# VHH binders against q8enf3, part 1

All scores and structures are predictions.

Target 1, 284 residues: q8enf3
Amino acid sequence: LIYNQVGAVVDTMHSPLSRDSDPDRQKEINQLYKEKDAVNILLLGVDERDGDLGRSDTMILLSINPNTDKMIMLSIPRDTYVNIPGRGMDKINHAYPFGIVDGVGGPDLSVQTVEETFNLSIHSYIRVNMEGFQQGIDAVGGVTVNNAQAFSTGGYNFDQGQITLDGKQALEFIRMRKQDSRGDLGRNDRQRQVIQAAMNEAASFSSITKAGEILDILGNNVQTDLDMDKLQTLLTNYAGARNNITTMEIEGHGETINGIWYYIVSDEEINRVNSEITGHMQEQ
Below, numbering starts at 1 at the first letter of every chain, in headers, positions and changes, except where a header shows other numbers; antibody chains are not in Kabat numbers.
F, E and O stand for the ipSAE by ESMFold2-Fast, ESMFold2 and OpenDDE, each averaged over both directions (binder to target, target to binder). V2 = 0.75 x the mean of E and O + 0.25 x the DockQ between their complexes.
Where letters were taken out, [cut] stands.

## First folded at step 1 (VHH; framework vhh_etentamig_d1)

Design t01
Fold by ESMFold2-Fast, scan of step 1:
Structure t01 (fold): chain B 284 residues (1-284), chain A 124 residues (1-124)
Amino acid sequence: as target 1 above (284 residues)
Amino acid sequence: EVQLLESGGGLVQPGGSLRLSCAASGFTFSSYAMSWVRQAPGKGPEWVSGISGSGGSTYYADSVKGRFTISRDNSKNTLYLQMNSLRAEDTAVYYCAKDLSYYDFWSGYEFDYRGQGTLVTVSS
């Protein structure tokens, strides 16, 4: 019965989904991690501001298969036109604040909406706000990315080519839309570059003390349903997959419905995404 | 850094009135058309009303025409919706929306809206 420093920080971050109070579901998910089976983790980046509940403006599905040592990183466009359970058709990023308003939980409704849209099981989630993002980048010593085009935003200049970013610079880098002809899709590309670079920097941690210090800094700005045992399993058995990442985009088109612009994804494209993720998870 | 904060919702009897407000920041308010959008439980979003950046042009959905009035005060960066003769079918969460996308390459109107909106319940 050891309650160490890292365990205390993880318990502070730990926010289980309401479905996880079901003993059968908990047993199923725990068994997947114990047997080192493929898992799907939904990463939610929330833009929390004064007077705003936050929208999940970043939604990335991490599909990790430790048996093949491969990861798929799927960016889900925030404006994707989907059925939100209990709310009807709306933008997928609205599931987060709707879940809070309806008392079911922001991560809960977001996970359910992604599951129903793509007909996939989501086993865990990680929610990060803007402060937690900045602290995480700073804690790993910054990130190096390959910038496709020079731009300036937030009082910073971002040169074309290889650049190194601290937490504040990385936040402005991933939030920029105005100078990118691809708009939100271009922002998703920058978000994926930063996440991959951060994972590579984190792989340099060889000290338990250093890992504990980072988790202590992040504790209040990160929420997850991953407990200590699952986090340890991910670091020990799943982390190698960071070296073999395939990124996926969802193809679609813009359409205005009742005066609101949405990103429309065909049933064929949803089926393609489902097939690729499912096939990836079943590889041995 | 678009920030929109809606207020003024509440419970009202059929035939009553409410005035919604939206405080805007993080952009040049007078340069963008603004809209009100609503979503009733179990239904998709419905565009309600729009107003040009200058306030010189206003637009209304047929369902609210003659009952609702959209206005703006560019000196206060505030958008308003005056709702009169309210009906049970007006029950919805009302969202303030910035109409114009910064990216001209996107087709149709794009509404960038934030927050949970403000709940209007019309019930006897």
Scores: ipSAE 0.000, ipTM 0.242, lowest interface PAE 14.3, mean pLDDT 78

Design t04
Fold by ESMFold2-Fast, scan of step 1:
Structure t04 (fold): chain B 284 residues (1-284), chain A 124 residues (1-124)
Amino acid sequence: as target 1 above (284 residues)
Amino acid sequence: EVQLLESGGGLVQPGGSLRLSCAASGFTFSNYAMSWVRQAPGKGPEWVSGISGSGGSTYYADSVKGRFTISRDNSKNTLYLQMNSLRAEDTAVYYCAKGPYDYVWGSYREFDYRGQGTLVTVSS
């Protein structure tokens, strides 16, 4: 459909959702940040390649409450069997390419699908492709994680314990699932570790100039509906929550339906996730 | 040791069809996404198509979408590429490539393993 082969001419970092054309919704979201209220941010890691629209390989909901200085990181399994608006039942990570094909936007349909699946409001999103992920990790000087189990993949050896990863190593670290008995859930744990480590590095920026340089390097490899004012607010008023992170996983089981494997989540589990996030946001 | 062996290439006329096969061994085939990558004479490699470990998800380069179909038979550890409505610009060496994961795979440069290739020539 549309090829953005060269990102140098168009700055796509700030890419508002279609719903942001609604003045009342925009005002509501702006007021939440202005008043330092709890917010939900959807992180989308997409595998975009020439001739491939990409799927949201990584989907993490960050629920941040600056009043309690706590954050919940909810990993959403990419194969979760959900209703995608306009498309019907499919894997949740298909919302991104379907949004592009249908002309509503990849982040737009992904956000809407998550909102409708969990009955939660998503206030902002951040989308990063594989190139942007690697560049971002390299730009912050690498990330240090605590690896639960030694493994080797992609020509790299990941020792057990505290290890430091560059961008290429971090990408292989978060994509590995074969040697983890938890499969996709284990991969989600590694994704959360890297994101937490990256947030710690970002929060350690000694100046706004360095933060701006990092964003310039990422260019169109990152897309977000966060403007500079919201980004500053997150760094100054919400960043403390990175020190008090509770991770959440969605319980379910694998099932093959008409030859296709899906991660099946019960209505009871959806309700549990909704209750945990909503309760977190309402804490004082 | 991972081994990938392509076959099915040959000379075909424009508008014709070919089916490529890739026999895989040395790993649990169903646990990994597989791709087809091609390299035309004098050009760099081009990713053509990818398929998830289960076969439930398929992806295609715009240049081949609607003409090529990727599939796999996990019981036979074999990857296929059905090529229809072939054009002169489809002339290339086609490589079977193993991704590092079941669902995600980087650009062609991130492949763990690539086969020896099979030549497809589309000419009158």
Scores: ipSAE 0.000, ipTM 0.139, lowest interface PAE 15.0, mean pLDDT 79

Design t07
Fold by ESMFold2-Fast, scan of step 1:
Structure t07 (fold): chain B 284 residues (1-284), chain A 122 residues (1-122)
Amino acid sequence: as target 1 above (284 residues)
Amino acid sequence: EVQLLESGGGLVQPGGSLRLSCAASGFTFSSYAMSWVRQAPGKGPEWVSGISGSGGRTYYADSVKGRFTISRDNSKNTLYLQMNSLRAEDTAVYYCAKDYEWELLPDYFDYRGQGTLVTVSS
């Protein structure tokens, strides 16, 4: 590439899934991006301080259709009761550390678990740790969000209404759950707000050189199976969808099984999620 | 940052005993209720036992009452599980789990460790 520094940084962040060793699957995914078809990207926010393995406490499916310029952001509650391949029934956010322990990869098992749970294809992933999240927010100049309810956490006070957050403030904003009557659902809403605000702010960086400066700052704090070609395609052909985002939540209820609390999602709700995402992807 | 490190697992014969330990760091240990959770091969996780931050209250699953004893040493930031009269059905990976600081919620954990394997076999 003409931008060798950007290529080197992307190569550092590039961590293919085990399935990418299957040339037929990789060819299929590459073709989707080349043809500008709808794609599903799984965003994983990982707290690597959890036994140094990390749990995917943020799980958001980004379903992007460049033909309609629409995006769906689906928050997947971290405590969702699912079958994790090779491990059995557990919380969905445990797929990440289990994948590491079992030698198959954290993103690998997380992607597979989401695919099997919702019967959807996940074409790419982006994994960000807490440091990368902070650096990313700072690199775009901060984010402005509309806070529904005033609260204090991590030594910061978050007023109700429009507030501007730096990286450290944004991290505490998306991690707060204990002071929210909606619990994890309220936290999911704040995560989506920050991501949307970051996308809008990043829209000011139209140059690949500016994008490369941000990637250089993030370094090893971001891992993805997106290569340079896919990243350029997303910036040039899919980015318009950031202006037409529909957010989705998964409906369920809390239930205690063997003394452990889970978020239980019905088969009907799983089918609804599948139908909404599939219908979105097929729109022309 | 919160860190939990379990130890003390191993192979033991039926009727034997083991003592599990969990070394905690990155938070004020005495302010949080702690639990032990296990996952047997082919099964989902099962809550085993819980203890309040002060150690003044303890709770046990019916499957382990009278056989297991949970305790803590707040001066050493360490949680313990004394396991007596072990049975083949106790074979599992045992996890140390952190609960909320204001109360013991045995069914709601915000952090768990990497686990230690206990195998009960002749």
Scores: ipSAE 0.012, ipTM 0.426, lowest interface PAE 8.7, mean pLDDT 80

Design t10
Fold by ESMFold2-Fast, scan of step 1:
Structure t10 (fold): chain B 284 residues (1-284), chain A 122 residues (1-122)
Amino acid sequence: as target 1 above (284 residues)
Amino acid sequence: EVQLLESGGGLVQPGGSLRLSCAASGFTFSSYAMSWVRQAPGKGPEWVSGISGSGGYTYYADSVKGRFTISRDNSKNTLYLQMNSLRAEDTAVYYCAKDLGDYEFSTYFDYRGQGTLVTVSS
């Protein structure tokens, strides 16, 4: 009964990519999960509001290897200057709304853009909007993070050191950059801290009943190409990797092109990212 | 070509109010967070307020919180700053600034306008 309840919620959230119509590609991805092999999951945090398509202002690649019990969390800066298929050179976070406007799909174009930029295979995606993020944090009872520096934003005060955040506070925590000398890179670090803390809290809800309650609350605020079988596999065989996370940042510099600021990443740095992710996935 | 044109500055008495406007062009206005930044004579620039691309989120410096209100009209590509209960220390040139992303609030702007002078004096 619980299984049927969770399956129904997952079916509502389940939105396969257009590439899933390719039986050879689907067979390849399904085989990776069945064999408990390394997988790459793209996490998209979208700022969707009434009348706004939103952009993927949080873009994190989760590279999970259950054979080594390790995970890499790669933050992709939202303003990274990349070729977006069908649109040309633009900020990587624009792939999401462009995909919607062009009828390709927001996650579809985002996944394709990340794959082509880094020459990596992305096997699954998870998209969450601001409401889903807040509800998710509240559902796990809040998150505890170690804040590197005190700051105030959105009517909240964030002390240095260990602090506990509810959903609204966590959203403000991951969006702030005005008081951070690292700017967007500092924001990316806070995003990774919250996601890791949320994974640790979610581990306390390993029972199918609590997991089903959380998914029911999130509903349409989460969209993914993971089906029930893949989600169960991740919870039972991949979840241990949350205890061995290596965070990864992309090196680059700011540059203004035609009056618009971009984060410029060299071919050498793209090759480094590719090599580190592929090496991680091939470890036994 | 990004263009930001501020207006609405002037001389006002302490306790008075002013509304600043910024007309934006050369970029997709609704796709970027916007900020107001001020610079008083002899001081460095101070971030005042920020608003996300769709207007759903607003942020204020502690020095202006409760007195200033930032807003935007995406159909007119215009940013506003309503300033109430003005103080002598609010005297500065106010700049409209295009942020680096949608709901990003940064001290590192990729563009600032020409500014509009606000003088609070008796």
Scores: ipSAE 0.000, ipTM 0.178, lowest interface PAE 12.2, mean pLDDT 79

## First folded at step 4 (VHH; framework vhh_etentamig_d1)

Design T21 (at its last look DockQ between E and O 0.15; V2 from the best seeds 0.00; counts 0 for: pae E 6.4 > 2, placed apart)
Fold by ESMFold2, look of step 5:
Structure T21 (fold): chain B 284 residues (1-284), chain A 122 residues (1-122)
Amino acid sequence: as target 1 above (284 residues)
Amino acid sequence: EVQLLESGGGLVQPGGSLRLSCAASGFTFSSYDMSWVRQAPGKGPEWVSGISGSGGSTYYADSVKGRFTISRDNSKNTLYLQMNSLRAEDTAVYYCAREFSSGWYEDYMDVRGQGTLVTVSS
């Protein structure tokens, strides 16, 4: 996390999950943060338009172990064929809008679906919209990535090799998939690179004025079930993990089922993901 | 709140016809491409047909081409599927689905209704 960006904005961005009404669940979550245990946070990249549902088109599980100062970023392909509670087998990215339509909650059903698919606990979520993404990249002065394959989209050219992107370029860089031979896996790799580059840029600033500018941009563009105490804990006890990021991708293959394309992940791969995250969380 | 509500399913004999409807609310209906998707018990979803936001372009899976006709009435916020020459293999829950575009990714199916059951027997 960017350790100075989340100051006194909790009330404007706080959006609890339905399960947060369970006092036993809340006690368990609070204990994990208080005792500096490893936590899993689901990052949802959404867009929202007036009169429209938010759409979850980016899902990254951040698993943070503050005792080893390590973080795993697990990219979850949006077309992964999973059981969505109450809906049956579908693409995992449909959980968010289905949660809204079904009255469960967008983040709620997204979290539940990921938990059930991977047999993992998710302790918190962070929802970030497109405006916050673009303005955040601009505020840190852009990001530098190593582009694996040249392509053009959105009126921009992205050369192979090291390139520097502003917020609008970064969004077009991460949204492309049809020109990438790996499909959504390639897009997830580009998302990971941009997120890593943004964390590195943010870690280099040292001025309260710059931190204040970033915080102002991020305020309403971040929604989360983290309260003030958990945000403070992440910015203090958990911040070291940003310096040792391991990225994970989920192995699978594309398949058309009844005319609809899905990303198929084997039970063995799901179990591998569970084992790696669980092992990471249990290290001391 | 975006909602899609399918209706018009029922029991029909082979060779019969049904017309499905999908009432849409909570969004600007004419701005979105729409689809019908069906799911037989214990099987994955199957895309059936699609129609552009204006209604000017229609598309069909090979399994239904020539038998099914998709249409929409943007003044009534309603999507339709006319199903003729029904076969036992058409038995499924039929869902209305909204396609959307996002600055985060290329277009996908993002919302579907609760579905309406079509049973073709005898």
Scores: ipSAE 0.016, ipTM 0.333, lowest interface PAE 6.4, mean pLDDT 79
Fold by ESMFold2-Fast, scan of step 4:
Structure T21 (fold): chain B 284 residues (1-284), chain A 122 residues (1-122)
Amino acid sequence: as target 1 above (284 residues)
Amino acid sequence: EVQLLESGGGLVQPGGSLRLSCAASGFTFSSYDMSWVRQAPGKGPEWVSGISGSGGSTYYADSVKGRFTISRDNSKNTLYLQMNSLRAEDTAVYYCAREFSSGWYEDYMDVRGQGTLVTVSS
């Protein structure tokens, strides 16, 4: 049966967090998905190279509420000055390689660091490298976005208006910042558009066979603690939120401490982020 | 230790010119793209201009295009910003920044200097 094929592929990508050995915590998270409650998913984009552990240079919190069909996409600045458990004050994107080195797991330490920094629960994670991102976009047939400003980067020309991107083009599209007069706001808009377009393409698949082909292509380039049942629940019950994405930024300032640059976020701003996400999740 | 030290700021009348300099140390200067970033009190940082490690490519924010010129002297580990036709809205602290680039993310800074104040007023 087709279900067995998809299940076998997902098992290859499935990498549960160490906390999931706690039956009470796992029961809590499973109940949220079963009851179609709001969930927080941490998306980690890692820059892996031959011999390099990689840093999570892209960190996005997806807060999805299926009761309101709304999603908040929170971009977490990679240089945010935070306490990393076991390591002390450092850049938030260092949690991933530190977790690997310390034997606790890259996603594990990253999730814990985000939870402790914002006083929020993270229910699941998805870790993807550049190859997995490109393969995923190609597997869904590309993504169509509405480009606000024409630009050229990575050997590609991106016209203004509606354009369709393959995996390599989509990576360059979300990566680009220098040529956009809107700066960070423009990059965040491009990231939102690609995520929304990818969800739109995924939602267009009606068969388990198609899903199985995509998952087989992704292989080890994607790691997640989402099992087959949770992935199916997200596509069936949470996908409607893709039509109502609100982007959220973290306000802060730059500071050099002992020769190292950091993005400094106030306790007041951390509390604002916590309140906005918590309020979103509790909305009916 | 990576260090960036800005100089050349000051008070100038509208329509005037200033040249900012940034002395870099602690890294291979020619291997990094560099940028200028400005910040007015109570506002976030605004990217102004960028230059490739070789100096072969330059980029500008729309607000300064045609008025400002970024350049570098890799033999002196120094970055420059020539500012012409200055306006009141150009008043800000100007920071020299080393750009960040990864496979996922392009950003105008991973290291910033102390800044130099530019005030455009009569």
Scores: ipSAE 0.294, ipTM 0.592, lowest interface PAE 3.1, mean pLDDT 84
Fold by OpenDDE, look of step 5:
Structure T21 (fold): chain B 284 residues (1-284), chain A 122 residues (1-122)
Amino acid sequence: as target 1 above (284 residues)
Amino acid sequence: EVQLLESGGGLVQPGGSLRLSCAASGFTFSSYDMSWVRQAPGKGPEWVSGISGSGGSTYYADSVKGRFTISRDNSKNTLYLQMNSLRAEDTAVYYCAREFSSGWYEDYMDVRGQGTLVTVSS
């Protein structure tokens, strides 16, 4: 009974990709999770505002290998100059709104664009807006992180050391760069810590009821093609990987094309990224 | 059309000084935070310095703190970077960038110029 109730809530956030309607695809993905194979999950942070379809301002590929208990977090720069199927060369974060406009789906086109750009398979996706992110953090009771250096932003003071953040604080925490001596690396570290902390909190939940409550709070602010079974699998069988997170960065250079700045990534770099992720997935 | 045009780059000896300029057009300059970023050969982009729209707040990467000074003249729509005590590792193409806040980033840089080359060599 409880499972059914939770299942109903999960259905609120369950948004399969168009390609997931294929029974063969379903079988493939289900088998992947059941066999505890390495999986690639695309995280999409979407900046949704009133009257705006949003762009995937944050794109992070999570490659999780339950056999090695290792995770790679690959940050994909939003301005990466890529070919968007059906739209041509543009910023990779534009795939999301284009997908909506074109009727293929925002996550659909984003996933496809990432797959084709890096020649990788994306097995699942999680899309979250700012509200969903904040609600998610709040729903798990906040997150505790180890802040490397004190800073203030967004009306909050973040002390050095172990600090606990609510949803709003966490968002401001991960957005900041200018006051971190490490720059983008510091920001990436903070993002990683928040994600890890959130995963830890989620993994600590033993109550199906509690899980259901959290999911209910998130509502439509989180969309994913993961069903309850796969979510549970991620929280249990893949949970070990959260303790071994490696961050990858994509090297590139800025270039202005027709007045617009793009992040240009070489084929060599694309191949490097592909090799690293593929190697990670194949590692025993 | 939004445009940024960097200038002032060149060859300088270690310990020398150089002042970069960035001319902005096509937008209300004073309404935007601005940054300098650089990219050295074979390396990724590196944020160097930032300044608020009013000029009241300035930020620096550790690598340049105490040596570089960012400033702006909003009446001239110009951003500046005074670089002192230059080092070989400062060799890079320097770019002027316009910033805006997004939901996920406080300092997204959407517009950059073509850059100006700074070479520090004996």
Scores: ipSAE 0.204, ipTM 0.590, lowest interface PAE 1.4, mean pLDDT 89
ESMFold2 (binder alone), look of step 5: mean pLDDT 81; pTM 0.818

Design T22
Fold by ESMFold2-Fast, scan of step 4:
Structure T22 (fold): chain B 284 residues (1-284), chain A 122 residues (1-122)
Amino acid sequence: as target 1 above (284 residues)
Amino acid sequence: EVQLLESGGGLVQPGGSLRLSCAASGFTFSSYAMSWVRQAPGKGPEWVSGISGSGGSTYYADSVKGRFTISRDNSKNTLYLQMNSLRAEDTAVYYCAREFSSGWYEDYFDYRGQGTLVTVSS
């Protein structure tokens, strides 16, 4: 019964990429999960407010190696100047709405753009909106983080030290930057802490029934190409990597082209990112 | 057409001072919070300072607190950064940035200028 319920919810949120019609690619990805090999998952946080189609304002590549129990969390700057297939040079976070408008899919064009930009294989994606993020945090019972400095934002007070956050508080916690003198580095650290804490809470579930209830809550606010077997494999064989997360940043410089700000990444830096991720994946 | 044009950069000795300016056009300047962002050679961008649309609230990175002062003149559509007690590590291209609201980020920057180079060297 629980299996049938969990399967139905996964089918509801399961949205395969158009490339999944390629049997050779599908076999390659399935083999990686079956063999418990390293995988790359693209996490997309979309802002779908006020009738807007939404941009992927949060783009994080999770490179997970179950053989070393290590994960690299690569933050991709949303303003990165890239060639978007079918659209030409633009900001990388515009791939999501362009994919929707062009009928190829938001996750589809986003995944393809990241793959072509960094010469990396992306094996799966997870797309979440702000409501899904909040509901997910609430569903795991909240997250406990170690706050570096006290601040107040969004009508909440965040004390220094260990604090427990509900979904609304967690969103404001990762959103804040101005009151952190570390700026973007401080916000990136808070995003890592929340993601890691959420993984820790999810991994601590004592019952299949609770897991099914959480999937029911998330169903329409999360989309992924992960099927039931891959989700089970991630929970069983890859979850240990949550304890060994290394954050990685992309070096570049800002440049204004026709009044629009872009983050410019050199071919040398793209090659460095490719080499670091590839080396991580091949480590035994 | 939104435009942000920085000026005031140059070569200065350690302990010196520079004042950066950013001329804004193509939007209602007083309705937007503004920031200064810098990028040092071989490093990623670092947020330096921010100011509310009215100028009533200012914010600073720890690395510049007490040495830099952000200000604005809404009647002239101009943002300023007064930089005192400059150090070698302040060497960077400095960008004027317009803040835009996002549900995921407090500090979403939708436009930045071409930048002005500040070199602190003897």
Scores: ipSAE 0.262, ipTM 0.588, lowest interface PAE 3.2, mean pLDDT 84

